# Designs tried in a protein design chat: miniprotein binders against a8xhq1. Part 4

Target 1, 158 residues: a8xhq1
Amino acid sequence: MVQIWQMEPYPCGDPRLPHHLFPPKKITPDELSKRTGTLYWKLDTLDQVALAKRLTTLKLEHNFKKEDIFTLDAETTANFDDKIEELFEESSVPFEQARMIIEGSAYYDVEDKNGQWVRIFCEYGDLILIPSNTCFRFTTTPKNFVKMRRFYKEEEGN
Short names: E, the ipSAE of ESMFold2; O, the ipSAE of OpenDDE; V2, 0.75 times the mean of E and O plus 0.25 times the DockQ between their complexes.

## First folded at step 3 (miniprotein)

Design B6
Fold by ESMFold2-Fast, scan of step 3:
Structure B6 (fold): chain B 158 residues (1-158), chain A 80 residues (1-80)
Amino acid sequence: as target 1 above (158 residues)
Amino acid sequence: SEEGTTYEITIKFDSPEQAERFLKLLQEIADKHGLRIEVRETEDGKIEFRIEGVSEEVAREIAFRIREYFPDAYVWIRKE
């Protein structure tokens, strides 16, 4: 399920809560792209041939030369709570970021040009591309588990 | 085994489909071990994976799975 929504202006409390407006305001992938430059694709995980071709094309088009697997799991990750707190700090990097969720779920928050935040719910099959110099935040959902493939250029990376 | 010995594994695929199947296989192993995986397209259009800093035990496991599921793949395993 595609789930992207506008966040409340001053979210308080646990970052892993939805923090949507009341009533909720859903954002389409097209609106996300227009407002933040962030691209979102819900890939068909049942069509592995198409999936492989899409990822190969992405890597070639964006010159992604490195890939790793990043896992956050409350059961196994040392200092999980501290790590999640660190990752939720507003950040900006001078390179584009591509992430594909392969297990679990997470939230990526991206700031638009008017200073408003949009939350992207990412689960198995979701691929996102965050442009360079975009303010973002990251956290797990209350499931406290996510595993993702991260793509980056050789001189960049996390 | 020699103390502190690590291995580098290089494997090349002709098709994106094979590369994706291999990556899924590595994900299963990565759940138990930290793996440093680099992926690139070579000048001749192949897809190359490099896995570095792998312990002898994990290198043997990866080699076994490659032999079983990708018997015709070009693979190079060397001590670092």
Scores: ipSAE 0.000, ipTM 0.056, lowest interface PAE 28.0, mean pLDDT 78

Design B7
Fold by ESMFold2-Fast, scan of step 3:
Structure B7 (fold): chain B 158 residues (1-158), chain A 80 residues (1-80)
Amino acid sequence: as target 1 above (158 residues)
Amino acid sequence: SEEGTTYEIRIRFDSPEQAERFLKLLQEIADKHGLRIEVRETEDGKIEFRIEGVSEEVAREIAARIIEYFPDALVFIRKE
């Protein structure tokens, strides 16, 4: 299932609420790419061989030499609420961000060329690639649990 | 946000079957928290639920249920 939508201009309340626009505006992966440069793939988690090949191709094409596993879990992460608040602050980084959700769920928000925000619902099997210097925000969903693989170029960790 | 803040939540479904399944879950939450659910059919035949006076905690609970059971549902939240 693919869930990408245009956000309210000024989201009210908890950042973990969906913050859909009214009238509704769902965004296709193609529209997401045109508006923000962000790429989204729904990977078949039941086909582990195809999944492994896709990730190998991604690593080769984008020169990702390193990866880690990042976990946020309200039950085990120290200062969870403060961490979520910090991660939801608007930021940008001078390198590509590739993330694959392996457990739980999260939202990645990305700003488009016109200053409008698009929310990407990420769950098990979702892979996203956010371009360098893109304004983004991150939060868990109200389930307060996500585990993801993060991919890096060699120079980004040194 | 502030602890005393309340929200208006609107949820829209394309199919009556999805709306009926969601109403059962939503009614349980509404009854637990003393909230009234308004239901209407839109001009284009969609079903919309509206709840006013929802606390931030309850809004999170509703969102969690939607994400779990109806990830394709459209949810709109407005601070009152």
Scores: ipSAE 0.000, ipTM 0.100, lowest interface PAE 23.9, mean pLDDT 77

Design B8
Fold by ESMFold2-Fast, scan of step 3:
Structure B8 (fold): chain B 158 residues (1-158), chain A 80 residues (1-80)
Amino acid sequence: as target 1 above (158 residues)
Amino acid sequence: SEEGTTYEIRIEFDSPEQARRFLKLLLEIADKHGLWILVRETEDGKIEFRIEGVSEEVAREIAERIREYFPDAEVEIRKE
């Protein structure tokens, strides 16, 4: 099913390890939303046109005005080690982030109001929406490959 | 900051298979350029793509790919 879990409080070592509690504590999409504001959907990828129409609805509801494709691949990405290290640094941005995985897999980590971290395993068909000013981290899984669609709002013109 | 004209491209398909092939083509272009892609089903059951905010250069590239791979498709390109 959906794979979202509570992270250990002081994770050490390779970021691509699961870093879950022992025993694992699974988090539901509803619990993720209540704690972090982050939304998660596992989309039906068997009907690509229906999927595209659903994404159109998301774009209109959230005023996303552009998108690109981001690829990170140990085989082809220049400076892969430096890029993955940079992406795993804790950061936040003053706008919503929407990401849909097209190929491969990745982890998005999001911090809740109480400073606890939740890890989201993202694979083909997974769509996430991270609210503005949320602390997050990103890494590939041990596959060292992910391709995703990224959705953006344009700056509000003054 | 340099001002530029932007374009809107509309194209309709009768079959889901043609629509899927076109979506793949658009996503390849989106990998190099940011695109605003909208998809809807029309009242008469066709699938409409609308691509907005496209620079003149990228609109030309899209038009060339449509001519090559979808020569029977009805396409409309207009300045915004």
Scores: ipSAE 0.122, ipTM 0.601, lowest interface PAE 6.1, mean pLDDT 83

Design B9
Fold by ESMFold2-Fast, scan of step 3:
Structure B9 (fold): chain B 158 residues (1-158), chain A 80 residues (1-80)
Amino acid sequence: as target 1 above (158 residues)
Amino acid sequence: SEEGTTYEIRIEFDSPEQALRFLRLLYEIADKHGLFIWVRETEDGKIEFRIEGVSEEVAREIAERIREYFPDAEVEIRKE
């Protein structure tokens, strides 16, 4: 199920709480792209051929030549709580961020053109593309586990 | 309504740690059933959840898990 929502303007407390607006307001993928430029796709993981073609097309269209696998797991990641706190700091990068969730779940928060925040729940099979210079925040969900593929151009990456 | 009876669940926790444990449990159910979860911090520093539009089956499952894992939690379940 697609889960994207408008966030409260000043989220307090643990970043893994939903921090939705009161009353709750759901955002469609189309509204997300209109407001933030962020693209979101729920891929069909049962059709591995279509999935592979979709990723190949994405890589060609955006010139992604590198990728890595990023894992954040409360059981195995050293200083997990500190890393979550660090990742939830508002930041931006001068390149597109393409991420596909392969296990677990995470939240990506993106700021829209009017300074309002939208939270995207990302789970297995979800692919997101965040434009360059977009203000964002990242955290795991309360599951405290996410594994994702990250795509980069040749000059990018960690 | 032909949709049947839905329920609203309200529950409070004293600490972020308890709230996160409950959310972890609830996301397993939400992934299955598409639940929408409200969360707010109360004036006395408790964390309150409200879950709306819950079917009887899901409400029963949530209630059972609360009794098992959070027996001291303040919980209210009501028909919508």
Scores: ipSAE 0.000, ipTM 0.335, lowest interface PAE 12.5, mean pLDDT 82

Design H1
Fold by ESMFold2-Fast, scan of step 3:
Structure H1 (fold): chain B 158 residues (1-158), chain A 80 residues (1-80)
Amino acid sequence: as target 1 above (158 residues)
Amino acid sequence: SEEGTTYEIRIEFDSPEQAELFLELLQFIADEHGLRIEVRETEDGKIEFRIEGVSEEVAELIAEYIREYFPDAEVEIRKE
């Protein structure tokens, strides 16, 4: 299931809590794109050939020449709690960010043009592309585990 | 057998689709062994994988997968 929602304007407490409005306000991938420029796809992980073709197309269209695998795991990552709090700090980068979740789950938060935040729940098979110079935040979910592929242009990186 | 020895594996594919299928297979191996994988496009349009800090056991597993499923890929395995 696609799970994207409008966030509270002043989220307090643990960043891994949902921080949705009350009542919750769901956002579609099309609405996310219109508001933030961020693209979201739920890929079919059971069709590996189709998945490979889609990722190849993405890499060619966006000139992604490098990638790595990034893991956060409460069991194995040193200073896990401090690290996720650091990653939840608002930041922006002058390049596109493409991420595909291969295990576990995470939240990417993106700021829209009116200063409102949208939270994207990402799980296995989810692919997102965040435009350059977009304000974003990142955290794991309460499962405290995520593994993702990160795509870069040749000289760019997080 | 030398647990203190690590390996660097370099693999080059002519086909981006073959490279992507290989990365899907590596996901299973990386899942258990925490592999660091760097993938880049070369100046002549080929796709190069670099996997560093790999144990001997994992290096052998990767080589076996390449031999069976990607016989046309160019592979180099080096002790670090």
Scores: ipSAE 0.000, ipTM 0.364, lowest interface PAE 11.8, mean pLDDT 82

Design H2
Fold by ESMFold2-Fast, scan of step 3:
Structure H2 (fold): chain B 158 residues (1-158), chain A 80 residues (1-80)
Amino acid sequence: as target 1 above (158 residues)
Amino acid sequence: SEEGTTYEIRIEFDSPEEAEFFLKLLQLIADKHGLRIEVRETEDGKIEFRIEGVSEDVARWIAELIRLYFPDAEVEIRKE
């Protein structure tokens, strides 16, 4: 299930809460792209061949030469609460970012052209591409566990 | 092994399907620490992975996965 929504103007309290408007305002992937430039795909994880082709196409089209597997887990990650607080700070980078969730769940927040924030609920099989110079935030959901593949251009990877 | 010893692993696959299957297997061993992976297409159309900064324990698990699932793959494991 696709879950993308407009956030409240000033989210306060635990960043892992939904922080949606009341009543909730859902946003389609098309609306997300028009407002923020961010692309969202729900990949078919049951078709390994199609998945491989889709990821290969993404890597070639965007010149992603490096990737890593990044895990956040409240049970194993040192200073977990401090880490998620750090990751929820507004950031922007001068390159595009691609992320695919392979286990667990997370929120990516992106700022639109009018300064409003959109939250993307990401779970297994979700792939997002955030354009360069977009303000974003990241956090886990209350499950406190996510594992994801992060894609980088050659000189941007660590 | 010595404290702080790390390994670099290079492996080539003939198909995108094999490459993505290998990445799925790596998910099983990347629970506590991230893996730094570089992927490129070679001039002869193969897919090359370079995995850097791997601890001895993780390198041993990756070597076992390669032995079991990709016995014919060209692989190189080096101490850094």
Scores: ipSAE 0.000, ipTM 0.333, lowest interface PAE 12.4, mean pLDDT 80

Design H3 (at its last look DockQ between E and O 0.03; V2 from the best seeds 0.00; counts 0 for: pae O 9.9 > 1.5, pTM O .710 < .8, other shape alone 3 > 2.5, placed apart)
Fold by OpenDDE base, look of step 4:
Formats: C-alpha cells, structure tokens, sequence
Structure H3 (fold): chain B 158 residues (1-158), chain A 80 residues (1-80)
C-alpha cells in the first residue's frame, strides 16, 4: 500500500525522517489529488505490456517527449550531503513533473492549498505527477539511495 | 496543429496483435487531442495511418512512440 501522510508543521532535524504528525494522519491518493493536484499510480511492473501501456498513456496525455534517469546515491554521488540539502529546499517550477522510481526509495513533499506539507513515500513501481507551479521538495530516505525515471516535455532542467 | 495538415504514417508489424495494440494507443491520442485518424491496408500489406489536423511535431512524436514500443515495426512519415 502507498504511504502518504501530512507532515508535522515545524519539522526539525534530519529531513530523511518521516516527520509525521502525532498521531499520524494518513492521506489517500484521492485526497492527495484533491489537496495538491498531485497524481499517484502504483504500476504493475511484472506485466511489461501493461507497464508500457501506462507509460505511453502518460506520455501522450501530458505530452511528455523527453526522459532521463536520475540517481542519488551516497556512495557514488559527489557532494551527496550538499546535494540532498539543495534538493530539500522548497521549489516551484512552471512545468509538470512525472517521476517513476525504479530503484531505492525517496520522499516527495508537496504543499497543499492550505500551506500544509504532504509527504509521499516513493518506492519501486511508484509513479507520481506533480502539477506545474506547485511547491515541492525532495529527499532520500535514510537509505540514501534512489534511482528514478524523469519525464518532461522539454529540456526543462529538472 | 494546423487545419488541413495531414500526415501519413505507414507501419508494418510482425504480428496483428501489435497492430491492434497500436490502434488502441492511437485511440487514446485521438480522444485526448481531437485527432482524425484513417486506417487502411496498402497493396504491399502495410497498415497506413492517416492523421489529420496535426503538426509535424505531433506526427514525429507519434512515430517516436511507435519506435520505442514497437521496435520491430517499420515506420514511414510523409506529409500529404
């Protein structure tokens, strides 16, 4: 099952910790969409035909023409600590962001219409689409490793 | 898109199942973008898809999708 939750209002310490409310407030994919516009899919990676169909549909519906592989690994990424700090800084971009996790795990935080952060735990087979002009931030889990496919319309510098 | 612009994509698949799958994809494209698609079989047995109201960019995008997911298919694009 997907794991999505509302974050505590004033998180302190390591961003890679869950930072959920106490008690935890879990969020469904439907509620995620309603609150932030962000879409989530759990892909059937065992069925290559179905997977290809899903990704093709995504590309066609959203006019994604480019993709790359992004890897963040504490063992191989230069200046890893600085990089994860940079990625966790709040940002907003004027284009949609589609991401599919293919190895490891990570957190995508998305700000809702009320200024509350929602954290999405992303693992292998998870596909998310963050709409344009949405405040977001990113970090790895304490495992410090994630590999993902990134889809975009133009050379947008994701 | 440009009104009146028509591109033809001629495709030869190794199997009818692949052709059917592609037709489903085209239906998705048509529904999303309001495209007009005509399908016919050529004399040499290829399947020709005539797409109207699309730019060259869209046509090439479709071709790229075909090449990506149907690597064994032969693809040709021409402007009518």
Amino acid sequence: as target 1 above (158 residues)
Amino acid sequence: SEEGTTYEIRIEFDSPEQAEYFLLLLQIIADKHGLRIEVRETEDGKIEFRIEGVSEEVARFIADIIREYFPDAEVEIRKE
Scores: ipSAE 0.006, ipTM 0.240, lowest interface PAE 9.9, mean pLDDT 85
Fold by ESMFold2, look of step 4:
Structure H3 (fold): chain B 158 residues (1-158), chain A 80 residues (1-80)
Amino acid sequence: as target 1 above (158 residues)
Amino acid sequence: SEEGTTYEIRIEFDSPEQAEYFLLLLQIIADKHGLRIEVRETEDGKIEFRIEGVSEEVARFIADIIREYFPDAEVEIRKE
C-alpha cells in the first residue's frame, strides 16, 4: 500500500524527512486523484510479461514517446546535494509526465487546488502520473538513492 | 586494457513488447555497469534505444545479448 500524507504547512529543515502532520494524516490514492489529479499504480514487477504489456498500453494511451532511466545516488552522483536542491524547487510543466520507481525510494510532492501539499512516498514498483500544470517537487529519502523510468510526451506543436 | 574510447549502441525494435522485455532485463545489467540509456519512438513507430559512454567490451556484451535473444532487432555500435 502506497503511503501518501498531508504535509505540515510550514516545513523546515531537510526536505528528505517525512514532514507529515502530527498526528499523521494519510491520504488514499482516490483522495490524491480528487485533490491533485495525480494518479497512482502499484505495478507487479515480478510478472514481467504483464508488466511489459501494461507499460506498453500506458504509453499508447498517454502518447508517451520518449523515456529515460534516471538515477540519483549520493555515493556515485556528482554534485548530489546541488542536484537534490534543484529538484526540490517547485516546478510545473504544461504536459503530463509519469515516473516509475525501479530501485530505491523518493518523495514526490504535489500541490492541490487549495495550496496544500501532499507527499507521495514512492518506492519499488510505484508508478505515478502527474497531470499538466500541476505544481510538484522531488527529493529522495534519507537513503539518498532512487532509480526511475521517466516518461515524456512529444512536445505539442505550435 | 582501456584506451579511454567510448562507444554508442543503437538498437531498434519493431515490437514495443520486445523493447519492454529488453529494457526490463537491461535494468539489472545497467545497474551493474552504470549505463546511460535513452529510449524513443522513431518517426516510423519503431522503438530506438541509445546506450552511450560504454567501453567496447560492454558494447559487445550488450550486442551479443540482443543478437541471441532479440534476433529481429537491429543493432549498431559506433565509436564516439
Scores: ipSAE 0.011, ipTM 0.457, lowest interface PAE 9.6, mean pLDDT 84
Fold by ESMFold2-Fast, scan of step 3:
Structure H3 (fold): chain B 158 residues (1-158), chain A 80 residues (1-80)
Amino acid sequence: as target 1 above (158 residues)
Amino acid sequence: SEEGTTYEIRIEFDSPEQAEYFLLLLQIIADKHGLRIEVRETEDGKIEFRIEGVSEEVARFIADIIREYFPDAEVEIRKE
């Protein structure tokens, strides 16, 4: 039920707008993985014991040795507009990274091998894994609130 | 924008699974109380939590949870 779509080329204006093609072109999680290497899982948040085991397994399999809880909220986050602008800058890191949405919603944009961008709409319970050296961008949705867990390798964060 | 006197809590778990269960419980209160939470695996393979910006009331609440559900965890609480 996750929403993933191909973005319009050269999006301009508010990054929190959907920026999909007209008509919209939906992408499946499998297609996302084939195009960008990015993995997606919908986690069961109602069974806390099962969830703990699954997240423990994920951290061991991917050698995620550090994490934090990161919140962005237009009502309480200092310099919210500046932070959102910074996070929407194209970025690439030489290690894989994972994000799990706990509350609210966000967009993660990832660039595919042909230079086309794919947008992932992330909500509560969504977990994504972005491979090393993948160009990505991040923004909140128009709700301007997200809380997420960020997973890192021991060597580096973000 | 922390309010009043705050505490730093350090907690160390031998079990990654127990650490994860504790984190799932803790994240439920983090948004309402403005907690800053970092978790890392130590060189010895233990899981260490550093929780900052904790009010005295929330520190007692966390200590009660640890005492009840994670009695083998090692805990240090200090005033910031």
Scores: ipSAE 0.348, ipTM 0.716, lowest interface PAE 2.5, mean pLDDT 84
ESMFold2 (binder alone), look of step 4: mean pLDDT 81; pTM 0.785

Design H4
Fold by ESMFold2-Fast, scan of step 3:
Structure H4 (fold): chain B 158 residues (1-158), chain A 80 residues (1-80)
Amino acid sequence: as target 1 above (158 residues)
Amino acid sequence: SEEGTTYEIRIEFDSPEQAEWFLKLLQLIADRHGLRIEVRETEDGKIEFRIEGVSERVARLIAEMIRRYFPDAEVEIRKE
């Protein structure tokens, strides 16, 4: 199930809480793209051949030359709470980024051009593409576990 | 005692699709500490992976996976 929503303007407390408006306001993938440039796909994980080809095409089309497998797990990750706090700091990079969740769940928050934040709930099979120079934040959900593939262009930190 | 030996694995695939299958299988044996993977295209259109900082246990598992499922792949494993 697609779960994307408008965030409250000044979220307070634990970043892993939903921080939606009351009543909740859901955002469609099309609205997300129009407001933030961020693309969201729920991939068909039952067709592993199609999935593999889709990811290969994504990497070629967007020139993603580098990737990692990134794990955050409250049971095994050293300084988990500090790392989550650091990852929730607002950030932007001058190149596009893709993320695919392979286990667990996470939130990606993206800022629109009017300064409003949209939260994307990401779980197994979800792929997002965040455009260059977009302000974003990341955190785990209260499950405190996520494993994902992160795709990058070659020139990180040059 | 802690054995601090790590390995670098380089592997080359003829097609992007074969490379993606390798990454799918690698996800099953990646431990909770994650893996750093660098990918590049060679001049003749092949796909090369470099995986660094791999423990001996994980390096052995990756080597076994390659021998079983990708016997024709060009592979090099070296101690760091």
Scores: ipSAE 0.000, ipTM 0.328, lowest interface PAE 11.5, mean pLDDT 80

Design H5
Fold by ESMFold2-Fast, scan of step 3:
Structure H5 (fold): chain B 158 residues (1-158), chain A 80 residues (1-80)
Amino acid sequence: as target 1 above (158 residues)
Amino acid sequence: SEEGTTYEIRIEFDSPRQAELFLRLLQWIADKHGLRIEVRETEDGKIEFRIEGVSEEVARIIAEFIREYFPDAEVEIRKE
């Protein structure tokens, strides 16, 4: 299920809480794109051949020549809670970020042009592309586990 | 506000870790909505949360959150 929502203005407490408005205000992928430039696709994970073709097309169109697999897991990752707090710190980078969740779940938060934040719930099969110079935050969900593919242009990353 | 229909929510967790994370969420929601909660360990070692006097809208919000982020938890919602 596509789950994207407007965040509360000043989220406090654990980053892994939903931090939505009460009542929740859902946002469509089209609205997300218009407000933040961020693209979101829920890929069909039952068709692995189509999935591979889609990712190959993405890599070619955006000149992504490198990728890695990034894992956060409360059971195996050293200093897990500290890493989650660090990753939830507001950041921006001067290049596009493409991420596909292959196991578990995570939140990507992106700031829109008016300074309001949108949270994107990402689970298996979700692919997002965040434009350069967008303010973002990242955390796992309370499941405390995510594995994702990260795509980079040459000389980008880490 | 007018007192209408209220609900009781019961949530059971197998994992103490998941229960602890849910408790952090519940503190945040309780502060905002003035919720009454109790927490207990069941005879079979599970952790149970019980929330009483909840409006239909707040009960829906809590249930949706639990189903999304704690899919292994057992949730029961009962009209009071």
Scores: ipSAE 0.000, ipTM 0.121, lowest interface PAE 23.2, mean pLDDT 80

Design L1
Fold by ESMFold2-Fast, scan of step 3:
Structure L1 (fold): chain B 158 residues (1-158), chain A 93 residues (1-93)
Amino acid sequence: as target 1 above (158 residues)
Amino acid sequence: SKTYRVEIRIEFDSPEQAERFLKLLQEIAEEIADKHGLRVEVEIRETEDGKIEVRVRIEGVSEEVAREIARRIALLIFELFPDATVWVEVRKE
């Protein structure tokens, strides 16, 4: 199950609230790609051989030579509230970003070509690819726990 | 120096073996180390011979934790990946 929606223009309050329009405006993965260039896949976690081959192919095709595992957990992460606040600040990077959720859930917000924001609900098995120079924000959901694999090209380091 | 790192280089015959190892590595890291202080970096490439080379670096841990991680990883590789070529080292940061 994918959940992607158009955000309200000026979200106020806790960034972990849905911040959708009223009534909600759902967006398809195809619409997400057309508007923001962001790609979304729901990976088959039940077929471990197919999953391994797909991830290896993705890494080779996009020249992702480094990866790490990134965890945010209100129970164990030091300065959790400060880190979440920092990650929700609008930013952009000059390289593409690939993220696969392996536990928990999070929101990635991406800005489209017209300055409107789209929120992507990411949970176990979800893989997203955000293109270079896209404005984005990140936060956990109210569950305050997410673990993800992050993929990088050689020059990106972390 | 207050922190140490574990460096691992492994050659696997197949992508599925490499991914299986990485999932097990994640479980070990979660069990032993405090999540907020643990960083795991992975580099993956295909060799000229068609094998998959995985290089892993685990950083920001105490000497005791680094040695325990290295020991557990060595045992895991010995038990579950006996045909893999492996190198494990513990270093000061």
Scores: ipSAE 0.000, ipTM 0.185, lowest interface PAE 18.4, mean pLDDT 78

Design L2
Fold by ESMFold2-Fast, scan of step 3:
Structure L2 (fold): chain B 158 residues (1-158), chain A 93 residues (1-93)
Amino acid sequence: as target 1 above (158 residues)
Amino acid sequence: SKTYRVEIRIEFDSPEQAERFLKLLQEIAEEIADKHGLRVEVEIRETEDGKIEVRVRIEGVSEEVAREIAYRIALLIRELFPDAEVWVLVRKE
């Protein structure tokens, strides 16, 4: 199973399909970091003490002073299709984004310095950190359900 | 203004207790807000004696929601973190 992969140059059809190259080209977390600046960790959720220390360290090191829980669920979220379509539009923000998946699954797509896209499959226990001014897209997987903790810096606006 | 804020300051003995509290707080906030979690401002500091101080601020909620959050948080702390030093404030914005 591929968790981070190079995307096809011009993905057609449903955004929730894998859209990997044929044959698949897997990307390591190290390659992801070198190409896009994005960091990826699979957290050890069985070691609650280590997990708590990791999250506290993340918040302190990156000045994350705000957080929320963000839920997308085809069965309960109002205007789900419109919201998903909006979230899959290419965008960038002038601040770091940290996301930890606590239920379900999602894709984060990030553009590298050469204009190629990398897809990150995010599921329970996954933590990603996307640097400021990185082009990204977001969508659910075909499960149409994700719940995540989002972390924000003090300077972020809405 | 018709919105209120909730401010909480708690001192925990360990990072594990602080993180457990924050997870439970977010679950309570999501339950009360009904499907959309509340954006929570969190400041974490390690004190000189090795304790973890957590400050939480929740803004832009109705008076009813603010009071319900404050009440549930107070009960949670009393039941699960009885040795924690705690301060809770509900204020009109």
Scores: ipSAE 0.006, ipTM 0.404, lowest interface PAE 9.9, mean pLDDT 80

Design L3
Fold by ESMFold2-Fast, scan of step 3:
Structure L3 (fold): chain B 158 residues (1-158), chain A 93 residues (1-93)
Amino acid sequence: as target 1 above (158 residues)
Amino acid sequence: SKTYRVLIFIEFDSPEQAERFLKLLQEIAEEIADKHGLRVTVVIEETEDGKIVVYVLIEGVSEEVAREIAERIAELIRELFPDAEVVVEVRKE
């Protein structure tokens, strides 16, 4: 299921809690794109040919020529709590970001043009593309584990 | 009128092999494209017997760039995918 929602204006406490409005206000991928420029796709990981075709198209359209695998795991990652705090700080980068979740789950929060925040629940098979100069935050869910593929242009990444 | 196209047709045994090749192709294209823009069209399909076929069309390149792409790709395929069936064609547009 696609899970994207509008966040409460002043989220307090554990960043891994849902922080949705009460009652929850769900947002469609189309609404997400209109408000924030962020793109979201639920990929069919059981169809390897379709997956390869989609990823090849993404890489060619956006000139992503490098990638890595990023893992964040409470059991194995050194200084996990400090890293999660750092990653949840509001940030922006001058390049677009593409991420595909291959194990576990995470939240990407993106700020819209009116200063309101939208939370995207990302799990196995989810692909997101955040445009350059968008304010964002990242955190794991309470599962405290995520593994993702990160895509880069040559000048931006490793 | 002075541009060339490169067509690459490759048959792989698995999607994983096709993905590896496409990553390598992107690296080659990047090295060449540092000085030129490239227009690339890729189609991937599965045959009835489970093989993966990749069609790559590169358009709008000079003769020099087309020749370099064709030479590099042919060499890489021979070295890294010796069992893959491959055709590389360079044609004037």
Scores: ipSAE 0.000, ipTM 0.093, lowest interface PAE 21.6, mean pLDDT 76

